# Miniprotein binders against Glycine-N-acyltransferase-like protein 3 (Glyatl3), part 5

Target 1, 290 residues: Glycine-N-acyltransferase-like protein 3 (Glyatl3), of Mus musculus (Mouse) (e9q5l8)
Amino acid sequence: MLVLKCSTKLFILENMLKSHFPESLKVYGAVMNINRGNPFQKEVVLDSWPNFKVIITRREREAETDNLDHYTNAYAVFYKDIRAYQQLLEEHDVINWDQVFQIQGLQSELYAASKAVAKARLLDLDINLASFKAVHFSPVSSVPDHSFLTGPTPRLTYLSVSDADLLNRTWSRGGNQQCLRYLANLIACFPSVCVRDEKGNPVSWGITDQFATMCHGYTLPDHRRKGYSRLVALTLARKLQSRGFPSQGNVLDDNLASINLLKSVQAEFLPCRFHRLILTPAAFSRQAHL

## First folded at step 3 (miniprotein)

Design k6 (from fk4 with L4F V6A Y36E Y45L A47W F77E E79Y)
Fold by ESMFold2-Fast, scan of step 3:
Structure k6 (fold): chain B 290 residues (1-290), chain A 83 residues (1-83)
Amino acid sequence: as target 1 above (290 residues)
Amino acid sequence: MRVFIAVELTGSDPEKLEEALEEIMRLAKELGVTVEITVKDGKVLIWIEVEGLPEDAKKELVKKVEEIAKRYGLKVEIYVKES
């Protein structure tokens, strides 16, 4: 096991991960954020360098402050060999198993392999799996076209940390103090796009997370069917693409509104799926979203 | 159609292979070219996208890569790849 901190080597790793798209996209986004100021205090763990079989991104141990904050205590995983992933987790202290945490990745064996590791380590914990379609936005023109809007072009800007409460109460995954702090930190550190009303209040938005994934796209009920969600999505994708980041996203199979939006902007539906595991030690004996 | 200069590096010393890769990557960054890196069976494959690069710059790139490989005692194979 090694921790890769050198900026030059992280840049090399970014280019190695490109040859493994789309399965490496989560780790790729995480490594890009780490190699550009590292605002979430994360680190890259490898089994070997430069001939790696497994890459895991994790929070620096010294930065971990809340064992219930599975939003921030989240790992991104990519492996070339699933057996190497299992061995790395079984033989080394890569994961902090005393926390509620997430494992995210785009490879289908992730759930079964992670469950096998927990069993091998004799851990008493619950693993919840959520599976999503994975998408990547096609190149977005640098010249905006607002013809799809039903009215005049709205005031378009970005979110401020003070908007975190609004996002926490409107997000299906939100409604708790851990999520509130997580959203405030995402807004402070990563790209966002926001449509504001005449009074300056957010009415539509989209953010990016620690893995450079577009997420929490939302439009207030009274402002729907005006083209705002499409405007936000295209603007955020353009912002990410201009900075060299993947314009990646995830959507539930039954979220037809989001699927139709993604189709309308010619987003590519990837051949792999996004897997989010939430692991809860028995001591916490409750759903992570409670 | 995308055109690459493909570089295949082979060496028994992982530290020398790593240092050579770092120098090649610095060179690619300085030239503003896109690269893709793959590691396979102790070999490192680097695909350097050279579309839009002047012919003299391509020749200089190949020359510098060969010099880097020689300096680190690595086996190097360079060829043009179209995908």
Scores: ipSAE 0.000, ipTM 0.431, lowest interface PAE 11.0, mean pLDDT 87

Design k7 (from fk4 with V6F T34E Y45E A47V E49L K75Y F77L)
Fold by ESMFold2-Fast, scan of step 3:
Structure k7 (fold): chain B 290 residues (1-290), chain A 83 residues (1-83)
Amino acid sequence: as target 1 above (290 residues)
Amino acid sequence: MRVLIFVELTGSDPEKLEEALEEIMRLAKELGVEVYITVKDGKVEIVILVEGLPEDAKKELVKKVEEIAKRYGLYVLIEVKES
C-alpha cells in the first residue's frame, strides 16, 4: 500500500484514469479535487505505482472528526482487479471500519467484494446498497438556446453557505445535522448554480460533491415547469467542463422527472451503474434510525 | 507550474467566519479565480488557484483578504505555494 501525494504523479494518475472511463469517473473526479487544493483533506491510496490494480480515495485520518458523518467519510473506489481490491482492504489499514461511512464506485462487483472483506475481517456491520443510472453531459455550448424557458431568462448565481439549511430540508438524503454540515462544506468548496427569486431566496439549484459529481438538483414546487432545472443543469455542466472536470451525475431508475430532464439535454446514459454503499457498524445501527 | 494561495482564517465566532467566507467568495468570483474552502469549527481554510492572474492582481487579492479578516476580527495566515 502507498499514499500518493506528489502533484506531478497525481496529474499522471488523472491521465491514466481517462483510459478506464467510464468506470473510473468517480475516482477521477476525487483525484482532480485532491490535486487542486484538496479542500476536503482527502488522499489517494494505491496498491502499487505506477502499475496499480486498485485506487481508493479516503479522508486523511487527522481530518476525521465525526464517526457518524458518512457523507464526508466517503471513499471512491476503482479497481482493475477485484481480488487486489479485496486484498488491499483485508491486509492493510485503508478503511476506518469504526465509522459510519460510504463506498462509491461505478463497478458492479463493488458491493459483493466489500461485503466479503467485512466478513473476512469478522466485522459486525450493516451494508446498504443504492444503485443508480450513471450519466455524463455532452459538451455544452457557451451560447445556449433558452427557448425551453416559459418566461424571461432568470439571473443565475451560485449558492452561499447560508443556503445549506434549505438544501438540507429539500434533499432526500438530508434532514440531519451531519448532512447540514456536509452541504455547507460542498457549497463552500465546489461549484454550484442557483436561480434566486426577487427577495434573493434560492428557488432552483444544483451542486457538486467531493467526487466532482453533479447532485441535489432541485426546484421548489411553485417554480417547476419553467425550465429552471434544465437551465441549472446545463449551466453547472458548462461550468464544470470549462474547468476541465467531468460533468457526471447519477439518477434513480424511478426518478422519471430527472430522467426526462437528462434526455431533454441529450445527456449520455453510461453503460455502467453508480453504486453507493453505506456501511454502519453494529454499535451505530440504532443511532442511524431517527 | 501550479500557483496556490493558502489562507487560514481562525476565530471563535462562527457567524463572523461565515460572513468573512462569503465576502472572500464574492471577491474570488469577481476575479474569475477558483477557490476551494474547508469549514471547520473555529477555522476556515481557503485555497485559491491564481495561475494566470497578473502579479498586481495577486497582490491586490492578498491585501483584500487581509482587510476582510481584519474587519471581522479574525486571525489570518496567508502562504503562496508554487509547484
Scores: ipSAE 0.000, ipTM 0.104, lowest interface PAE 22.3, mean pLDDT 84

Design k8 (from fk4 with L4W V6T E8L Y36L Y45F A47S E49Y)
Fold by ESMFold2-Fast, scan of step 3:
Structure k8 (fold): chain B 290 residues (1-290), chain A 83 residues (1-83)
Amino acid sequence: as target 1 above (290 residues)
Amino acid sequence: MRVWITVLLTGSDPEKLEEALEEIMRLAKELGVTVLITVKDGKVFISIYVEGLPEDAKKELVKKVEEIAKRYGLKVFIEVKES
C-alpha cells in the first residue's frame, strides 16, 4: 500500500478517475476536496501507482477525535478488481476497525466484499447497508431562468455555521451531537445554497459533503410548492459546475418528491447505485439502529 | 512544483463576499484559468492556478482581484505559492 500526498500526482489521479465514471464519482469528489485545501484532513490510499487497482480515501489518524462519529469517520472506495480491494483491507492497516465508521461507494459488490473482510479478520461488528439511486446534474445554464417560481425571486445566499442546529433537527440522518458537529464542519468548508425569509431565517437549503455530493436538500413545510427546492438544486449544481466539481447526488427509491424534482431539471439517473455501509463494532452496540 | 495565486477574502457581509466571489469566478473563466475555492469561518480562500499564464497577465489578474475586493468593501490578502 501507499499514501498519495503529492498535489501533482493527485491531479493526475483526478483525470484517471474520470475514465471510470460513474462508478468512481465518490472517490473523485473526495480526491478533489483533498487536493484543494484538505479541510477534512483526509488522505488517499492506493495499492500501487500509477497502475492502481484500488483507491480508498480515509481520515488522517492524527485528525480522529471521536470513535463514535461515523459521519466524519467515512471512507470512499473505488476498485477495478474486487479481490484487490479485499486483499488490501485484509493485509494492510487501511481501515480503523475500532471505530464506528462508514464506507461509501457506487459498486454493488461493496457490501458483500466488506462483510467478507470483516469475517476474515475475525471482527465482531454489525454492518448496516443503505442503497440509493445515484444522479448527476446535466450542465446548468449560466443564465438563471426563474419561470418555475410561483412568486418573486427570494433572497438567495449560503448557510452559516449557526444554521447547523436547524439542519441537524430537519435531517433524517440527524438529531445527535456527532451530526451537529459534522453539519457545522460541512457548512464551514463546502458549498451550500440557502433561501432566506424576510427576517433572514433559512427556509430552503442544500449542502455538499466531504465527497462533494449534493445532500440534505430541504424546504420547511410552510414554504413548499413555491419552487424553492428546484431553485436551490439548480443554483447549487451551477455553483459546483462553475468550480469544476461534479454535481452528483443520491436519492431514496421511495422519495417521489425528490425524484420528480430531479426529472423536472433533466438530471441523469446513473446506471449504478450509491451504497452506504455503517459498521459498528460490538463494543459500541448500545445504539440499536446502527 | 505547481504555481498558484492564493487569495484570502474577509468581510462581515456574506452577500458581498458571494458577489465578489462570483465576479472573480467570471474573470477566471474569461482568462481560461482554474479557480479552487474553500470557505471557512467567514473567510474565503481562492486558489488560482496560473501555470502557463504570461507574467503581465498574472499581474493584471492580481490587480483586477484587488479592484473587485475594494468595490465590495472586503479585505484581501494575495500571495503567490509554489508546491
Scores: ipSAE 0.000, ipTM 0.189, lowest interface PAE 17.6, mean pLDDT 84

Design k9 (from fk4 with R2E T38E K40E K43E K75E K81E)
Fold by ESMFold2-Fast, scan of step 3:
Structure k9 (fold): chain B 290 residues (1-290), chain A 83 residues (1-83)
Amino acid sequence: as target 1 above (290 residues)
Amino acid sequence: MEVLIVVELTGSDPEKLEEALEEIMRLAKELGVTVYIEVEDGEVYIAIEVEGLPEDAKKELVKKVEEIAKRYGLEVFIEVEES
């Protein structure tokens, strides 16, 4: 096991990961954010360099402050060999198994292999798997086309940390204190797009997470059918693309509104799926920290 | 149309191979070009996107890559691919 901190080698790694798209996209986004100011205090773990078989991004141990914050304690994983992934996790202290945490990746064996590691380590924990369609936006023209809007082009801004409570209440993954802090930190550190009303209240938005994934696109009910969600998505994709980031997203199979929006902007539905595992040690699953 | 400079480096010394790779990556960063890298045991494949680069800069890049490979005692194969 090694931890790769050198900026030059991280830049080399970014380019190596491009040859493994789309399966490496989550790790690629994470590495880009680490190599550009590292605002989430993450690090890159490899089995070997430069000929790696497994790459995992994790939070720096000294940055860990809340064992219940599975949003921030999230790992992104890419492997060339699933057995190398399993071996790395079984033989080395890559994962902090004492926390509630997430593992994210675009490879289908991730769940089974992670479960096998937990069993091999004799760990008593619950694993929740959520599976999503993975999408990638095609290049967005630098010259905006707003013909799809039903009215005048609204003023586009970005979110403020003070908007985090609204996002926490409207997000299907939200509604708790850990998510509130996580959203505030995402808004502080990563790109977002927001449409505001005349009073300055957010009515439509989209954010980017620590893995450079576009997420939490939302339009308030009274402002739907105006083209705002499409405007937000295209604007955020353009912003990410102009900075060299992938414009990747994930969508639930039953989210027909988002699927139809993505189809309307000619987004590519990737052949792989996004897998998000939430791992909860038995002590926390029994509501020990109410 | 994509224009790529494809570089294949081979050598038995992993340390020299890594050092040559690092130097090529610094060169690519200075030129603002995108690079794709694949590493296997004793072999490195590098593809450099050069479509927007002036002809003189493309020639200079090829020359510098050859000089880097020679300096580290590596075998090098360079080809320009248009797709």
Scores: ipSAE 0.000, ipTM 0.201, lowest interface PAE 18.2, mean pLDDT 85

Design m2 (from fk3 with K2E K32E R38E K41E K71E)
Fold by ESMFold2-Fast, scan of step 3:
Structure m2 (fold): chain B 290 residues (1-290), chain A 81 residues (1-81)
Amino acid sequence: as target 1 above (290 residues)
Amino acid sequence: SEVLVVIEGSDPEKLEEAVEEILRLAKELNGEVYVTIENGEVYIAVEGLPEDAKEKLAEKVKEIAEKYGLEVFIEIEDKSE
């Protein structure tokens, strides 16, 4: 095992990961954010360099402050060899198994392999799997076209950390203090887009997470069917693309409204799926369930 | 400390000859070398070089690239921060 901190090697790694698109996109976004100021205090772990078989991004140990914050304690994973992934996690101290955490990746064997590691390490924990369609936005024109809006062009800006409470209350994954802090940090560090009403209140938004994934796209009920979600998505994708980031996202299979929106903007539905694992040690099952 | 060399060219024989010269030079300067080939580009990372050898390697690599008509990018690890 090695930790790759050199900006030069991280730059090489970014280019190497392009050869493994789309399966490497999650790790690619994570590495880009680490190699550009590292606001979430993450690091890149490899089995070997430059001929790696496994890449994992993880939080620096000194930055970990809450064992229940699985949002921030999230790992992104890409492997060329699934057995090398299992071996790395079995033989080395890569994962902090004493906390509630997530593993994210675009490879279908991730769940089974992670369970095998937990069994080999004799760990008493629960693993929850959520699976999503993975998407990537096509290039967005640098010249905005607002013809799809049903009314006048709204106030288009970005989110402030003071908006985190609203996002926490409206996100299906939210409603708790860990998520509130996580959202505030995402808003502070990563790109967002927001439509505001005349009083300055957010009515539609989209954010970007630590893995450079577009997420939490939402429009308040009273402002739906005005073209705001489309405006937000295109504006955020344009913002990411202009900075060289992947304009990647994920959508649940039964979210037909979002799927139809993505199809209307000609987003590419990738051949791989997004997998999010939440791992909960038995000691925290009672607290994490609440 | 680390030096990254990225070289690109359309002539595989010239690219191979240039890479061999760069690898030999890096070893003569007591550097550890790592080579990766990706999409027609060759990435050479050199570690363990004495500080005074980094600039010498960079200058000689530019001469080698020019000799073979290849495009080269060289990045020397910045220790400030």
Scores: ipSAE 0.000, ipTM 0.169, lowest interface PAE 16.8, mean pLDDT 85

Design m3 (from fk3 with K2E L4Y V6I Y34E Y43L A45F F73V)
Fold by ESMFold2-Fast, scan of step 3:
Structure m3 (fold): chain B 290 residues (1-290), chain A 81 residues (1-81)
Amino acid sequence: as target 1 above (290 residues)
Amino acid sequence: SEVYVIIEGSDPEKLEEAVEEILRLAKELNGKVEVTIRNGKVLIFVEGLPEDAKEKLAEKVKEIAEKYGLKVVIEIEDKSE
């Protein structure tokens, strides 16, 4: 096990990861954020350097403050060899198994391999798998296209940390204290786009997470069917592209509204899928009492 | 001691010639070399160089890159990893 902290080596790693797109995109975004101020206090773990077989991004142990915060305790994984991934997790303290946490990646064996590691370590925990279509935005034109808007062009801005409560209450994954703090931190550290009404209230938005993934695109019910979600998505993709980041996203197979939006902006549906595992130790699992 | 070289250019023939010169030089200085190639960029990792040899390698690599009109990034690290 090796922890890679040197900015120059992280830049070299970014270059290496590009040859493994699209499967390495999640780790690539994480490494970019780590190598640009590291606002989430993450670190990069490798099996070897520079000829690595597995890369995992994780929170620095000293930065871990809440064992229930699976949003921030999230790991991104890319492997060239799935056996190297299993061996690294079985033989070394890469994962903090005493927390509720997420593992994210774009490779299909991730769930089965992670479950096998938990079994080998004799861990009593629940693993929840969510699987998504993976998407990448093509280069977005520098010239704005507002032909899809049904009314006057709204003022585009970005979110303030004071908007986090609104986002927490509207996100399907939100509604709790951990998510509220997580969203506030995402808004403080990473790109966002917001449409505001005439009173300055957010009515449509999109954010990016610690892995540089576009997420939580939302439009308030009273402002739907005006083209705001499309405008927000295109503007956010353009912001990411201008900063050298991948304009990546994920969408559920049954989210037809989002799929239709993505098709309307000619986004590329990647050949790989996004896999998010939420791992809950028995001590924290509500299902352990059923 | 570790030295990292990232060299890039749009001309594959010039890039290949420059990389071959860098690899020969690194081996002459008794360095262990690993190479990764992608889309007009080549990453060369050299380890096991003595302290006095790494600055010499960096200077000569810059000279080679200039000779072939290529872009180069060189980093020297004294920490073991």
Scores: ipSAE 0.000, ipTM 0.141, lowest interface PAE 17.4, mean pLDDT 84

Design m4 (from fk3 with L4A V6F K41E Y43W A45V F73Y)
Fold by ESMFold2-Fast, scan of step 3:
Parts: sequence; C-alpha cells; structure tokens
Structure m4 (fold): chain B 290 residues (1-290), chain A 81 residues (1-81)
Amino acid sequence: as target 1 above (290 residues)
Amino acid sequence: SKVAVFIEGSDPEKLEEAVEEILRLAKELNGKVYVTIRNGEVWIVVEGLPEDAKEKLAEKVKEIAEKYGLKVYIEIEDKSE
C-alpha cells in the first residue's frame, strides 16, 4: 500500500484514469479535487505505482472530526481487479471501520466485495446500498439556447454558504447537522449554480460534491415548470466543462422528472451504475435506538 | 510545463468573475485547466502550455487579479520527470 501525494504523479494518475472511463469517473473527480487545493483534506491510496490495481480516495486521518459524518467520511473506489480491492482492505488499514462512512463507485461488484471484507474482519456493521443510473453531459454550447424557458431568462448566480440551511431542508439525503455542515462545505469549495427571485432568495439550484459529481438539483414547488432545472443543469455542466472537470451525475431509476430533464439535454446514460454504500457500525445503531 | 495560480479574495462574486476570465484565457492558450475553489481561495492549475505561453499566462493572471482587487500567487513548475 502507498499514499500518493506528489502533484506530478497525481496528474499522471488523472490521465491514466481517463483510459478507464466510465468506471473510473468517481475516483477521477476525487483525484482532481485533491490535486487542486485539497479542500476536503483527502488522500489517494494505491496498492502499487504506477501499475496499480486499486485506487481509493479517503479522508486524511488527522482531518476526521466526527464519526457520524458519513457524508465527509466518504471513500471513492476504482479497481482493475476486485480481488486486489478485497486484499487491500483485508491486509491494510485503508478504511476507518470505527466510523459511519460511505463507499462510492461505479462498479457493480463493490457492494458484494465490501460486504465480504466486513465479514472476513468479523465486523458487526450494517451496509445500506443505494444504486443509481450514472450519466455524463455532452459538451454544452457556450451560446445558450433558452427556448425551453416559459418566461424571461432569470439572473444566474451561485450559492453562498448562508444558503446551506435551505439546501439541507430540501435534500432527500438531508435534514441533519452533519449534512448541513457538509453542504456548507460543498458550497464553499465547489461549483454551484443558482436562480434567485427578485428578493435574492434561491428558487432553483445545483451543486457539485467532493467527487466532482453534479448533485442536489432542485427547484422550489412554486417555480417549477419554468425550465429552471434545465437551465441550472446546463449552466453547471458548462461551468464544470470549462474547468476541465467531468460533468457527471447520478439519478434514481424512479426519478422520472430528472430522467426526462437529462434526456432533454442529450446527457449520456452510462453502461455502468453508481453505487453508494453507507456502512454503520453496530455501536452507532444501538446509540440511535437509545 | 505547469502554471499553478492561487487566488484569495473576500468577495465571492469578484473571485468567480476573475476565475472565469482566467479560464477563458487558459483555453485561448490551449492549456488544460483544473480548478478548486474553497472559502475565499482558488487553486488553478494549467498544464500543456508552451514555454512562451507560461509567461504570458502569468502576466495576464496578475492583471486580472489587480482588476478585481484580489491577491494572487503564481508558481511556474517544469514537469521534467
């Protein structure tokens, strides 16, 4: 096992990961953010260099402050060989198994392999799997086509940290203090797009996460069916593309509104799926039931 | 060759506008651009630049930062590994 901190080697790694698209996209976005200021204090773990079989991005141990913050304690994983992934996790201290955390990746074997490692380590924990369609946006024209808007083109801006509470209350994954802090940090560190009303209040938005994934696209109920979600998505994709980032996203199979939006902008639905595992040690489950 | 730009500013709107202008410039110079923004700080890395373009980019970035009243720190690195 090694931790890759050299900026030059991380840029080489970014280029190596391109040959493994789409399965490497999650790790690719994570490595890009690490190699550009590292605002989330993450690090890249490899089994070997340059002939790696496994890449895992993880939070630096010194940066871990909340064992319940599975949002920030999230790992991104890509492997060329699933057996190498299992061996790395069984033989080395790559994962902090004592916290609530997420594992994210675009490879279907991730859940079964992670579960097998937990069993082999005799760990008492719950693993929740959420599975999504994975998408990426085609190049977005710099000349906007706003024909889908039902009214005048609204002013586009970006989110401020003070907007985090609104996002926490409206996100299906939110509604807790860890998510509030996580969203505030995402807004402070990563690209976002926002439509504001005449009073300056956000009415539609989209953000990106620590893995450079477009997420939490939302329009307030009273402002729906005006084309704002489509405008936000196209603007955010354009912003990411102009910065050299992948304009990737994930969508639940039953989220027909988002699927229709993605189809309307000719987003590519990838042959792989996005998998998010939330791992909860039994100690935290028992505490929650007290 | 790599040009790394670190920009600081307390006004998020001015910081965003400066970043957009730098990205347009880097694209015109046919550079590969990577950006990370965190609480008033921006890290921009441009690679794939010819020797003459490195100096031009650095000069223009300083001009843009001055225009928006931002602090800028520029590192020029040769990736000769």
Scores: ipSAE 0.000, ipTM 0.230, lowest interface PAE 16.8, mean pLDDT 85

Design n1 (from fk1 with E17L E21F R24L Y34E K56L E59W E63L)
Fold by ESMFold2-Fast, scan of step 3:
Structure n1 (fold): chain B 290 residues (1-290), chain A 81 residues (1-81)
Amino acid sequence: as target 1 above (290 residues)
Amino acid sequence: SKVTVEIEGSDPEKLELAVEFILLLAKELNGKVEVTIRNGKVTITVEGLPEDAKELLAWKVKLIAEKYGLKVEIEIEDKSE
């Protein structure tokens, strides 16, 4: 096991990961954010360098202040060899198993392999799996095509930290204090796009997370059917592309509205799927039921 | 060769736009970029630029900052090439 901190080597790693697209996209986005100011205080763990078989991004231990914050305590994983992944996690202190946390990746065996590691380590924990279509946006023009809007072009801005409460209560993953802090930190550190009404209130938005994934695209009910979600998505994808980031996203199979939006902008549906594991130690499961 | 840009301003939208433009310019000049954001100040470090490209980037950054009313400090390290 080693931790890769050298900026030059991290840049080499970014280029190496491109040859493993699309399966490496989550780790690629995480490494880019780490190698560009590291606002989430994360680090890159490898089994070996330069001939790695496993890459895991993790939070620096000193930055872990809340064992219930699975949003921030999230790992991105890519492996060339699944047995090397299992061995790295079984034999080394890579994962903080004493917290609620997430593992994210684009490889189908991630759930089974992670479960096998937990069993081998004799850990008493629950693993919840969520699976999504993985999407990558096509290159977009420097200015959005406004022909899809039903009215005058709205003013495009970005979100402020004070908007985190609105995002927390509208996000299907939100509604708790950990998510509120997580969203505030995403808004402070990473790209977002926002449409505001005449009073300055957000009515449509999209953000990016610590893995440079476009997420939480939302339009308030009273402002739907105006083309705002499409405008936000195209503007955010353009922003990411101009900075050299992948314009990646994920969508649930039954989210027909988002799927139709993605098809309307000619987004590419990737051959792999996005897998998000939430791992909850039994101690926290029992505490939640008290 | 290394160019360090520290940029700040009271209008967050203008600051974000200026940063995006500076990143795009660095990419066009084939520079290697590192960005740090702390306490409303953005630090952009660009490495791997030819000598003439360093001066061009610095000049264009100053024009962008002036146009958007932003405060900028630029340091050029001339022996890093």
Scores: ipSAE 0.000, ipTM 0.127, lowest interface PAE 21.9, mean pLDDT 84

Design n2 (from fk1 with K14L E21W R24E E28L Y34E E59F E63Y E66L)
Fold by ESMFold2-Fast, scan of step 3:
Structure n2 (fold): chain B 290 residues (1-290), chain A 81 residues (1-81)
Amino acid sequence: as target 1 above (290 residues)
Amino acid sequence: SKVTVEIEGSDPELLEEAVEWILELAKLLNGKVEVTIRNGKVTITVEGLPEDAKEKLAFKVKYIALKYGLKVEIEIEDKSE
C-alpha cells in the first residue's frame, strides 16, 4: 500500500477519478477536500500508483481521538477490482478495526466484501448497512429564480457553529455527543445554507460533509410547503458548483418529499446506489444498543 | 498569544461568509475576537488562544480562504518571545 500526499499527484488523481463517475464520486469529493486544506486530517491510501485498483480515504492516525466517533472515523472507498479491495484490507493496516467507524461508497459489492474481510481477520463486530438513491445536481443557473416560493424571498445565510445543537436534535442520524461535535466541525469547515426567521433562528438548512456530499437538508415543520427546502438545495448546489465541487447527495427510497423536490429541479438519479456501513466492534455493542 | 488575519476579496457576500466562519472557529477555540474594517480589508485579531489552537486556526483559515477564493495573510505572535 501507499499514502498519496503530494498535491500535484492528488490533482492528477482527481482527474483520473472523473473517468469512473458516478461510482467514484464519494472518493472524488473526499480527495478534493483533502487536497484543499485537509480540515478533517484525512489521507488517501492506494494499492499502487498511478495504476491503482483501490482508493480508500481514511483519518490520519495522529488525528484519531474518539473510538466511538463513527461520524469522523469514516472511510470513502472506490475500487476497480473488488478482489484487490479485499486483499488490500486483509494484507495491510488500512482500517482501524478497533473503532466504531463507517465505510461509504457507491458500489453494491462493498458490504459483502467488507464483511468477508472482517471474517478473514477473525473480527467480532457488527456491520449495519444503509442504502440510498444517489443523486447529483445538474448545473444550477448563477441567476436565482424564486418563482417557486409561496411568499417573499426569505433571509438566506449560512449556519454558525452555535446552530449545531439544533441540527443534532433534528437529524435522523443525530441526538448524541459525537454527532454534535461532528456537525460543529462540518459547519466550521464546509459550505452550508440556512433560511432564518425574523428572530434570526434557523428554519431551513442544508450542509456539506467531509466527502463533499450535500446532507441534512431539513425544514422545521411550521415552515414547510413554502419552497424553502428547494431554495436551500439549489443555493447549496450553486455554491458547491461555483467552487468546483460535485453537487452530490443521497436520499432514502421512502423519502418521497425529497425525491419529488429532486425531480422538480431535474437532479440526476444515478444508476448506482450509496452504501453506508457502520462497523461496531463487540466491545462497543453494549453502548450502541442501550 | 495572538493571531491576526487580514482578508480581502472581490465578492462581498463570500467575504462576509468567510469572516463569519473564521469568527465561529475562533469562538469554538475559546479565543477573544476583535474585528476591524479598513479600506475594504477585514482584520480579525484573535487573542487568548492556547499554543496548539493557534496552528489549528491558521490551518483552517487557509482552507476557508482557498475555498472562497480570498486573499489572506496570517500573522502569529508567539507568546514565548
Scores: ipSAE 0.000, ipTM 0.180, lowest interface PAE 20.5, mean pLDDT 84

Design n3 (from fk1 with E17Y E21L R24F Y34E E55L E59L K62E E63F)
Fold by ESMFold2-Fast, scan of step 3:
Structure n3 (fold): chain B 290 residues (1-290), chain A 81 residues (1-81)
Amino acid sequence: as target 1 above (290 residues)
Amino acid sequence: SKVTVEIEGSDPEKLEYAVELILFLAKELNGKVEVTIRNGKVTITVEGLPEDAKLKLALKVEFIAEKYGLKVEIEIEDKSE
């Protein structure tokens, strides 16, 4: 294994990953963020260079502060060879198996392969799989069309870290201290878009995560059916595209509202699926929690 | 090419600290920096950055502005053709 820190080689890697779209998009976004200031203190692990078979992005060991924070302790994975992925994880200390953590990727074998590694290492842990449609926004016009709004264009801005509590209590994945900290860090480090009411309070928003994925698009109930979610999504995609980032997202198969929104903006539904694994060591499941 | 940052905020201490951090980062990336201050708005122009450094600077500027609750507008000038 090697850790690739050289900015010139990371830019070469970015270009190499383009030939593996869409399956490499998650790792591609992660590498872009690492190679542009590295605000989440992550690093790129390869089996070999330049003829790699596996790429994994991981948190730098010294940056790990909370063994329960699976949101931040998340790995993005792309492999050309699934056996090379299994060997890398079996033979090297790539993963911190003592934490609750996530593995994310766009390849269908990821769950089975990761489970096989855990068994080979004789690890006692639970693996939860969530699977999503993967989406990519086509180039968004630099000239906005706001004809879908029910009224005038609202105040558009971005989120502040003080808004993290609102996002934590409205996110289906949220409601805990790890997620609150994670959201505050996402807001501090990565692009967001926010519609504010006349008092300056957020009423609709979207953020991006450490893998440059558009996520947590939400509109408060009293402000729905005004076109705000569509405005937010298009504005965020435009912001990402203007900075050279992929405008990628993920949506649950039964989230018809989001699917209809994505279809209305002619987003591309990719031939691959997004897979998120949450791995919980038995030691944490044995803890007395209420 | 050129990166232009326009930054403003109501807290002068946070604004000053953010500007200082941005200037430090631009110089570390070997950029040539010009600063103009008018009506509480700071305009920082950075020239001579390689292509990869422009995006690194823009991302760091966005992070700093968000962290300190400041309003920022970033413009990256590419070679026109």
Scores: ipSAE 0.000, ipTM 0.131, lowest interface PAE 20.9, mean pLDDT 85

